# Ledger of designs, part 14: VH-VL binders against Ribosome maturation factor RimP (rimP)

Target 1, 164 residues: Ribosome maturation factor RimP (rimP), of Thermodesulfovibrio yellowstonii (b5yjx5)
Amino acid sequence: MNIKELKDKITDYANIVGEQEGVEIVNVEIYPGGKGLTLRIFIDKEGGVTIKDCENFSRAIEAILDVEDPIKSSYTLEVSSPGIDRPLKNKKDFLRNIGRDVKITTKEKIADNTFFIGKIVDVGDDWVRIEIQETKIKGSKKKGKTELLFIPFNKIIKAQVYLG
Short names: E, the ipSAE of ESMFold2; O, the ipSAE of OpenDDE; V2, 0.75 times the mean of E and O plus 0.25 times the DockQ between their complexes.

## First folded at step 4 (VH-VL)

Design K23 (from A14 with heavy chain T31Y V34M; framework fv_bexmarilimab; at its last look DockQ between E and O 0.02; V2 from the best seeds 0.00; counts 0 for: pae O 11.7 > 2, placed apart)
Fold by ESMFold2, look of step 9:
Structure K23 (fold): chain C 164 residues (1-164), chain A 124 residues (1-124), chain B 108 residues (1-108)
Amino acid sequence: as target 1 above (164 residues)
Amino acid sequence: QVTLKESGPTLVKPTQTLTLTCSFSGFSLSYSGMGIGWIRQPPGKALEWLAHIYWDDDKRYNPALKSRLTISKDTSKNQVVLTMTNMDPVDTATYYCAHSKYVYRGSGYTFDYWGQGTLVTVSS
Amino acid sequence: EIVLTQSPGTLSLSPGERATLSCTASQSVSSSYLHWYQQKPGKAPKLLIYGASSRATGVPSRFSGSGSGTDYTLTISSLQPEDFATYYCQQYGSSPLTFGQGTKLEIK
């Protein structure tokens, strides 16, 4: 079996397991590494992938691979989620990161700014709502207050998870 | 370049609480699959695993020591803290923090980068 | 708890010889969870072999690992002066994560 056919087969297995374990299959990569082939399966989940998600998925996919035995050579199986550098573009991307801080750049001003850092609190079909701390209060000695801001997806140039 | 360094007191008295900090660079605990473990080694003896913390804040402890251990992280500072209560002379050891990366079938929580270790002596 | 028993406790050999180090688990361990470390005096351990047989980055080809089930082996095909150290196997097939007691490889 060629690498393309192997990748398709592994992707089929991964999708079956993903449905069972409640994770999305983002990508499957096969490349040479270490003693043989490296199979890297990227999984993701709304709210973020946990170590238990990785463990459960890995055990389930290994069980299928042991039975089906599609690879006759030595291989390394890796199960990962995408890194924080993955851009957030659509509803699914933002839903997966509810509760996390995000930095967003918009193509036009919203509330007098084009750059925002805030916590994702809600996601609609074509917008995201973030909680940002108000840092500027005109003519007042008050400390900042938290503010909720709606950002339409069609105004977003770039969005990424922000870690401070 | 991945580096880790342990810091904290090198001498504690019996019954005191030990607090060790692992400061690291070259990776972030925001990436899935990343973890930090603590391992100790009494002089002239074998390695003993203490605790592990993962990117999702899942925590694992050696069950023989679980009642005495607490592990926590501060991802923004690239630090992990281990607290061990009720220290005893038998706990005299070099304490290491180490990076781990989850790679199923290729590894099961390997420790691929280690700090230099810090000797903690427990004596009255 | 899975107990890893390494043998021999001490192995005395000369440079150029072949070293064979054994790690026996009290229960079967998937090879994916069996790893080997090298530790020189006064230094932290260094990962050598992960998943029973895969060499870590920068590990010379003279190091090889094999085994399955309960029996695992680390082999050094032609000993170099820098290879004289203590070697540990480690598992996490089940909690708690455990290390073997070590094999000290020393100059004869």
Scores: ipSAE 0.254, ipTM 0.671, lowest interface PAE 3.4, mean pLDDT 84
Fold by OpenDDE, look of step 9:
Structure K23 (fold): chain C 164 residues (1-164), chain A 124 residues (1-124), chain B 108 residues (1-108)
Amino acid sequence: as target 1 above (164 residues)
Amino acid sequence: QVTLKESGPTLVKPTQTLTLTCSFSGFSLSYSGMGIGWIRQPPGKALEWLAHIYWDDDKRYNPALKSRLTISKDTSKNQVVLTMTNMDPVDTATYYCAHSKYVYRGSGYTFDYWGQGTLVTVSS
Amino acid sequence: EIVLTQSPGTLSLSPGERATLSCTASQSVSSSYLHWYQQKPGKAPKLLIYGASSRATGVPSRFSGSGSGTDYTLTISSLQPEDFATYYCQQYGSSPLTFGQGTKLEIK
């Protein structure tokens, strides 16, 4: 079995466990490690993945791997969340991040800009609405007006969570 | 090669207790993810799940029969034992033990290897 | 419990024909937890399909599974003489584990 075939097999097992644990499989990576192969499985869920989720998933996937024994050498299993660097690509991704700040780059100008930082406040089938805080102009007592911006998904080049 | 074999009495009287033993080879219940289930099938009827035991000695029972069933394992002997109390003619069936795949506690396993089954007749 | 209802009860076909077997669940079942078995007279069941659509080891390509939610299907594209048997669907999406009542595939 080559690495590609192994990856496919592990992905299949991961998906089964994901369904059982209520988590989404984001990615499966396999690389040579110090002690055989390293299997890195990225999982996610609405509201975020906890350490407990990772532990439960790890235990479950190891059980399957032990039974099926697809790896003939030693391996190390790593289960983790994708972190804040996970791209937001679809409605589900944006929905799980409602209330969080995101940075968005668009293909074309929207309200004279192509780069936005704002809080996700609403999500539709093909759009996201973000709340943008206007930068306080130095010297003006005017409370920065918050603006709600509507951004269609098909206009987005890149989107990800922003920690500020 | 995985093999399983059921053994025990083939004739039981009503109200008596049935004790069946599943002897297996090709795997160990000491390994994570391993499990064995018992399934029965009355002549000409459908399959009915009875009980399951996991490698960590966790157990699951069919709720409808739980009060009558006990499952246990002896890992060192590669054996699983099923007891069923208060046998009735309606319990006449072929009893199978089976190895499970994709073991997840409380959910989602297949039975990839089966014993040949043993016919148990309950009659006075 | 989740009740699995298989249809038809008996299916009479000739070798070379296409067979379609249905399994309907009383409640939604994850595809990962729906499986199919083949049983011949006097023999133990044999795992055929797991996870709704994955063929078990050694199972010919003429066997395929599909479905989601409450509706699942086993298809045999071109029946061979050895395919005439009883087929069972099985779920363990929720306790207790349950089987369908079976579909008997017999030669016409």
Scores: ipSAE 0.005, ipTM 0.567, lowest interface PAE 11.7, mean pLDDT 88
Fold by ESMFold2-Fast, scan of step 4:
Structure K23 (fold): chain C 164 residues (1-164), chain A 124 residues (1-124), chain B 108 residues (1-108)
Amino acid sequence: as target 1 above (164 residues)
Amino acid sequence: QVTLKESGPTLVKPTQTLTLTCSFSGFSLSYSGMGIGWIRQPPGKALEWLAHIYWDDDKRYNPALKSRLTISKDTSKNQVVLTMTNMDPVDTATYYCAHSKYVYRGSGYTFDYWGQGTLVTVSS
Amino acid sequence: EIVLTQSPGTLSLSPGERATLSCTASQSVSSSYLHWYQQKPGKAPKLLIYGASSRATGVPSRFSGSGSGTDYTLTISSLQPEDFATYYCQQYGSSPLTFGQGTKLEIK
């Protein structure tokens, strides 16, 4: 079996397991690696993927692979979630990170700035709303203001989770 | 490039608490599949696993030592801390921290990168 | 708890000879979670073989691993001076994670 045909078959199996285990299949990669074949399945879940999710998913998909036997050579199965510092590029990415601090760079000024750090509080079809802390007063003590800002997706150059 | 380094006291008195810090670079404990394990080795003896912590804050302990061990992480500082209470001369050992990840049917729960180790001597 | 028993405890050989090291588990363990480490005096262990038979990056072809179930073997086909070290097998197919007692490979 060629790589594309095998990838399609593995993706089908992964989607079946994903439905049963309550995880979303983000991507499936198959490539030659050193001696054998590497199957890499990226899974995701609201609230984040746990070690138990990875263990349960791997066990379940391996059971299907043992029965169906689509791979005649040796292989390594890797199950992981996308990295937390992965760029946020679409509505799904922002929705999955509601409640997290993000850093966003825009193509043009919004509220007189092009760089923002704030918590994702809401996500629309074409925008994200973030809660920004701003230092306004300089004197006896620096004070912050909380501001809600709408940023259109089409104005975002780059967005990532802010890890401090 | 992945690096890990243990730090903490090299001499501990009996009954005291040992606190060791593992500082690492080249990966983040924010990423799924990532973990840090602690392993010790008394002089001239075998390796003994102590504890593991994973990206999701799942913690696993050697049952033989569980009542004495606490593992925690500070993901933003790239540090993992191991605390062991009521130290005894038999706990004299080189303590290692090591990178571990979950990968099924290949390198599941391997210790693929190790710190240099720190010798902790327990004496009165 | 799965106990890993390594044999022999000490193996005395000369450079150029073949070494065969055994690791026996008290219960069946998946080969995916059986690994081998090499440790030289004064140094941290180094991952040698993972998943019973796959060589870690940079490990010479003279090292090979095999086995399944309860019986695992590490073979070094032609010993080099730098291979004289202690070798440990490790499992985490079942909690808790355990290591074998080690096999010391010493020069004769």
Scores: ipSAE 0.163, ipTM 0.622, lowest interface PAE 5.0, mean pLDDT 84
ESMFold2 (binder alone), look of step 9: mean pLDDT 90; pTM 0.924

Design K25 (from A14 with heavy chain T31D K101R T110Y; framework fv_bexmarilimab)
Fold by ESMFold2-Fast, scan of step 4:
Structure K25 (fold): chain C 164 residues (1-164), chain A 124 residues (1-124), chain B 108 residues (1-108)
Amino acid sequence: as target 1 above (164 residues)
Amino acid sequence: QVTLKESGPTLVKPTQTLTLTCSFSGFSLSDSGVGIGWIRQPPGKALEWLAHIYWDDDKRYNPALKSRLTISKDTSKNQVVLTMTNMDPVDTATYYCAHSRYVYRGSGYYFDYWGQGTLVTVSS
Amino acid sequence: EIVLTQSPGTLSLSPGERATLSCTASQSVSSSYLHWYQQKPGKAPKLLIYGASSRATGVPSRFSGSGSGTDYTLTISSLQPEDFATYYCQQYGSSPLTFGQGTKLEIK
C-alpha cells in the first residue's frame, strides 16, 4: 500500500482507539527510516495526557495492527502528546493553544500580509482570531498598536506555535 | 523565543544545601509531553544527569544521588526548582536545566533546548 | 546502570576528512532512546541526532547517525572548522539516564 493509504488507514484505527480511551487524535505521521517505518501518533485530551494514557493507547492500537496487519515491513510505534512547535491543522489544534503565540502563513493576503505572529484569542468553527502587536518606526518617532485579525482556516498554509 | 535560565548561588560551603531555579519562557510545563531535566558537568568532565520533572508531575532522580535531590515545579511561574543537600567540593560543576519531550516507546527523553548553565563552586 | 563507552577518547583530524565516532552500551538500548550532542568550550551542549539517526533541526546533512542494540556511530562526512568540539552520546532506554564520557574532536 502507498504511504497515503497507509496513513489514512492508521488514522482510522487511531480514531477508533481514541474514542475508546478518551483521547483525541491530533496527528499521524509515518516516516521511512532505519530498518523500517516509524508510526508516530500524537494524542491529546482536556487537562493533558498522562504517561498512562500513552501506554493504554499504544497497547490498544498495537492490538489492531496485529490483527489487521497493514504494514508488511518492520515498524516502530511512537505515541506522544504534540510538541509545542508542532503544526496546527484543525479547530481542535487551535483550541488547545488559546493564549499562546502562533505563526501563521496564508495563501492570500489578509490585512495586506501573508505572514502573522500573534496570540490566539478565539477560535470558531472555521476561523481563528489572533492578537498581533505592531510597532512602527518612521523617522525618529515610534508608534505601537494592538490589532485583532480574523483568519479563515481555508486560507492557512501553515500554522505553528511561535517559539521565537 | 524558547529560553531557559538557571539561577542560584555561585558559591556554596561544604555541608550546605544548594537550591537552583530554572526559569523558562516560550512553553508551559502544563503542555502535554513536556519535561525539564537537570544535568551537571564538573570542569573538564562528562555530563551527569541529576533529575527530571514532567508535565504530569512525574519525577525521576539519578539513583546515585536520589537521597540528596528534590525537584519541584511551579507551573504558574514557569519555574522548576532543584534542591541538593550536603554539598561537597566534588559537587563543583556547571549546572544546566534543559527542555525535554516524552514519547512513549519512541524517540524521547532528548534535550532540545538548554539553559546557559550556572557554575556552582563548593569551597570553604 | 547502562554505561556508555565512547571511542576514541580523542580524535585528531583535518578539515575535509571523515570522522567516525563510536558509542558502545554495556547492555542493549532501544535506538529510539540513543541521542548525540555537540558541545563547544564554554557553551551548553546542542542536540545533533535523536533516536540514533534523526537529525535535529538546523543540523547540517554531513552529520549522520546509525546503529542499534549496543553499537552506535556518529559520522561527519567532511569536517568543517566549526565541527571541532566534544561529542556526547546519551541513553534513556533504562534508568538512570546516562551520557558517555565524550569524544574530543580536535584539529590535527
Scores: ipSAE 0.005, ipTM 0.526, lowest interface PAE 10.9, mean pLDDT 83

Design K6 (from A14 with heavy chain Y102F; framework fv_bexmarilimab; at its last look DockQ between E and O 0.44; V2 from the best seeds 0.00; counts 0 for: pae E 2.9 > 2)
Fold by OpenDDE, look of step 7:
Structure K6 (fold): chain C 164 residues (1-164), chain A 124 residues (1-124), chain B 108 residues (1-108)
Amino acid sequence: as target 1 above (164 residues)
Amino acid sequence: QVTLKESGPTLVKPTQTLTLTCSFSGFSLSTSGVGIGWIRQPPGKALEWLAHIYWDDDKRYNPALKSRLTISKDTSKNQVVLTMTNMDPVDTATYYCAHSKFVYRGSGYTFDYWGQGTLVTVSS
Amino acid sequence: EIVLTQSPGTLSLSPGERATLSCTASQSVSSSYLHWYQQKPGKAPKLLIYGASSRATGVPSRFSGSGSGTDYTLTISSLQPEDFATYYCQQYGSSPLTFGQGTKLEIK
């Protein structure tokens, strides 16, 4: 089994456990580390992830892993919330971050650019609207023109909160 | 670089309350999985776990000392405070705060970074 | 609580010798939650082994951990002068978190 296949399996298991434990699976990472593989599972929950959530989730997923035994070597399991580094991937992600600055990379040029930093001001079913502050021209008292940019989700390669 | 430093009185009278502060840098107690524990060590004796606090404000105490211990955090100041009431000469020890991160299946709860410790003497 | 008993209390050896330190738990502890620390005089403990057998970052290969259930062992294959210290095992498989009483490794 290659790493990709393993990741898919682990993700499936994680989703099952997530459903049971009432947590959302944000991401699964597998990489070589220490003795064997490191499995890093990012979980989230409304109101925030607790240590108890982590413990419960860890025990539950380990139980599945012990039964299914997809990993032939020793592994280390890390469970945590993604924190501020959580990628914004869907409407829910963007909605929760309305009013925050985000950095967005797009697959194609929008308004002649593929990289944007702006504040989320509105979110639709398949789009996000960000407010971009134009760089103050040195010496001009003119209030930097703010531009609103409409970005469809399907054009986004990567998005995350920006802590400017 | 992760650093922790204990501060507080080095001399306490019997029956008084000890208040220790752990100031840390290089990490945030708002980060999921992160915790800070207090461990003490009487001179020439073994280590004893006292209390632990996590990013989510979950608190764990040594059952034998629970009634005397209170742990709290101020994430904005990167500080954790431990209070211990009714101090006795037997409580004379070096008190450490230490960083921990939740890891399952291979690490569990480990203290990977420690403060230098502060010697607290309880004497009349 | 789980009581960890370390043996021997004191181990006197010479540089180059093999050291074997034992940690026995009063109840079974998952290897994932059994750890070893090294402490030198006047210093804070340092994480040495985690999860019974994994070396912490920067720990030399001469250090190894093994065991399961109630019996765990720390081995130093060839003692170096800097290895003479007190070693503690620690568990948090069940509350409360506990330490062993320590083994002092001293130079003969």
Scores: ipSAE 0.444, ipTM 0.764, lowest interface PAE 1.1, mean pLDDT 90
Fold by ESMFold2, look of step 7:
Structure K6 (fold): chain C 164 residues (1-164), chain A 124 residues (1-124), chain B 108 residues (1-108)
Amino acid sequence: as target 1 above (164 residues)
Amino acid sequence: QVTLKESGPTLVKPTQTLTLTCSFSGFSLSTSGVGIGWIRQPPGKALEWLAHIYWDDDKRYNPALKSRLTISKDTSKNQVVLTMTNMDPVDTATYYCAHSKFVYRGSGYTFDYWGQGTLVTVSS
Amino acid sequence: EIVLTQSPGTLSLSPGERATLSCTASQSVSSSYLHWYQQKPGKAPKLLIYGASSRATGVPSRFSGSGSGTDYTLTISSLQPEDFATYYCQQYGSSPLTFGQGTKLEIK
């Protein structure tokens, strides 16, 4: 079977396990590693993925792969929380992260900038609103001026959670 | 570059409480999949796992020692603290802290970077 | 709890020889959760093999791991002077996390 067919099959297994274990499958990657293939599966859930979620998913997917045996060559299985690596692409992604800082790069200028760091305040059907705090006095201990910016999803090149 | 270093007293009297600090750099304990474990090695003996703490504040303890151990983290200071109560001469060992990462086939169950260790002697 | 029994306790070999180190678990462990460490005198352990057979970053290709279930093996295909050390296996397929007692690989 070709790599696309294998990826689809692994994704199907991962989704079955995800429903049983209460996690969402964010992505499945297949690439060369060791003597064969590396399968990398990203999982997530509302409220954040825990180490127990990773452990439970990993054991369950290993069990299915042992039974179904879809890969005839040797392979390595990796299970990961998306964490900071997960891009924010759609409304659900931004909704899950309301109240968190995000860094966003846009393909066109918005308010004279194409790069933004701010807190997610609100999310609409095709936009996100972020709160950007900017002061001219570095190191100020008192509350500075803040701006609320609307960023249309269709202008976003990349968005990720920002931890500073 | 990932580095870890253990600090704390090197001599402790029986019944006292040992407090060890693991200071680290090159990674953040707020990153999903990251953990810090404590392992000890009595002179001339094998390694013994003590405790783990993960990014989500999940804490794991060796059941044989659980009543004596407390682990905590301060993510902003890049530190993990281990406390062990009621020390006894048999607890004399080199104490290590080590980084773990779950992302790769149970990497959260492996210790891929270690501190240099600190010898703690328990003697009256 | 899972007891890991390593054999032999001490293995005496010459440079250039092949070393075979055994780790036997008291009950089955998924190979994904069986790992090997190298420890030289006065130094902290170093991760060598994870998931039974995957080499950690920077580990020479002469090191290989294999096994499943209860029986695991670390092989060094051609011993170099720097390979004489103590080797530990470790599992966390079941709590608590445990290490084997170690195999000391020494120059004959």
Scores: ipSAE 0.293, ipTM 0.693, lowest interface PAE 2.9, mean pLDDT 83
Fold by ESMFold2-Fast, scan of step 4:
Structure K6 (fold): chain C 164 residues (1-164), chain A 124 residues (1-124), chain B 108 residues (1-108)
Amino acid sequence: as target 1 above (164 residues)
Amino acid sequence: QVTLKESGPTLVKPTQTLTLTCSFSGFSLSTSGVGIGWIRQPPGKALEWLAHIYWDDDKRYNPALKSRLTISKDTSKNQVVLTMTNMDPVDTATYYCAHSKFVYRGSGYTFDYWGQGTLVTVSS
Amino acid sequence: EIVLTQSPGTLSLSPGERATLSCTASQSVSSSYLHWYQQKPGKAPKLLIYGASSRATGVPSRFSGSGSGTDYTLTISSLQPEDFATYYCQQYGSSPLTFGQGTKLEIK
């Protein structure tokens, strides 16, 4: 079977297990890795996933894979929470990251810029509010200023968590 | 970007308690999927896992050493502390802390970033 | 406790040669739980291969891993001077997490 068909089957299995275990399936990735295939399933949960959630999910999905046997080559199964570098695409993604630094690129200028780094302080239905700090810029150290900026979702090209 | 560094005494007397601190930067131990492990290596010997602490405050210990080990985190200081009681000369080793993330079936993490290690000598 | 036995204990080769390092588990371990580390003298270990066959970030393509069940192999297709180090396999298919005793790759 091709990778698209396999991804669809794995995603179906993941959704079944996710419903049973009370976790959301954020993403399913399949790609070649070394001498085999890597299956990566991202799960999430209100309040955050626990190590037990990850272990229970992994055990359940592997049981299905053992029975259904959809992969004939070697493979590695990875179950984890969403990566911190993962794109933020919708209101739920931004709500999940309130209090964290993000980097955002917009298709139109907002406050004379199209690139922003700041902390998510609030999220509305169609916008996000970030707190930016001018003293973060290496050359400007003489004067600090904190600004709150509203960014409409429909103007965002790309957004992801910023690690420094 | 991710860095870890071990600190603590380099010389410990038999029967004393060892306290080691892992100070880190470039990630938060409040982030889902993140954990810190402690591993030791006696001179010329293999690596031995000691303990793990995860983002959800779940703690795991090597059963052979569990009665002697305590692991805790201080998120305000970006530190993880390992305490080992009743030290013996056989516990002489380089002690490492390492970043981990849950990426695999079952329980366990890969250790993808390591501190430099700190040599602890147990001698009278 | 799962015991990991690495062989050979020491492997003496020249640059440009192929190295094959083995790791045998005392009982079956899922390949998803088997990882390899490289340790240079006086340095901390570095993650090399995870899940038996996936290369860690920045690891050159000459390194490859394979295996399943009880038998795992790390291969270095064309040894470079910087590859002479000690290699450890690690499992967490069952508690406690264990490491092999190591294979020292030394220059002939």
Scores: ipSAE 0.237, ipTM 0.634, lowest interface PAE 3.9, mean pLDDT 84
ESMFold2 (binder alone), look of step 7: mean pLDDT 91; pTM 0.930

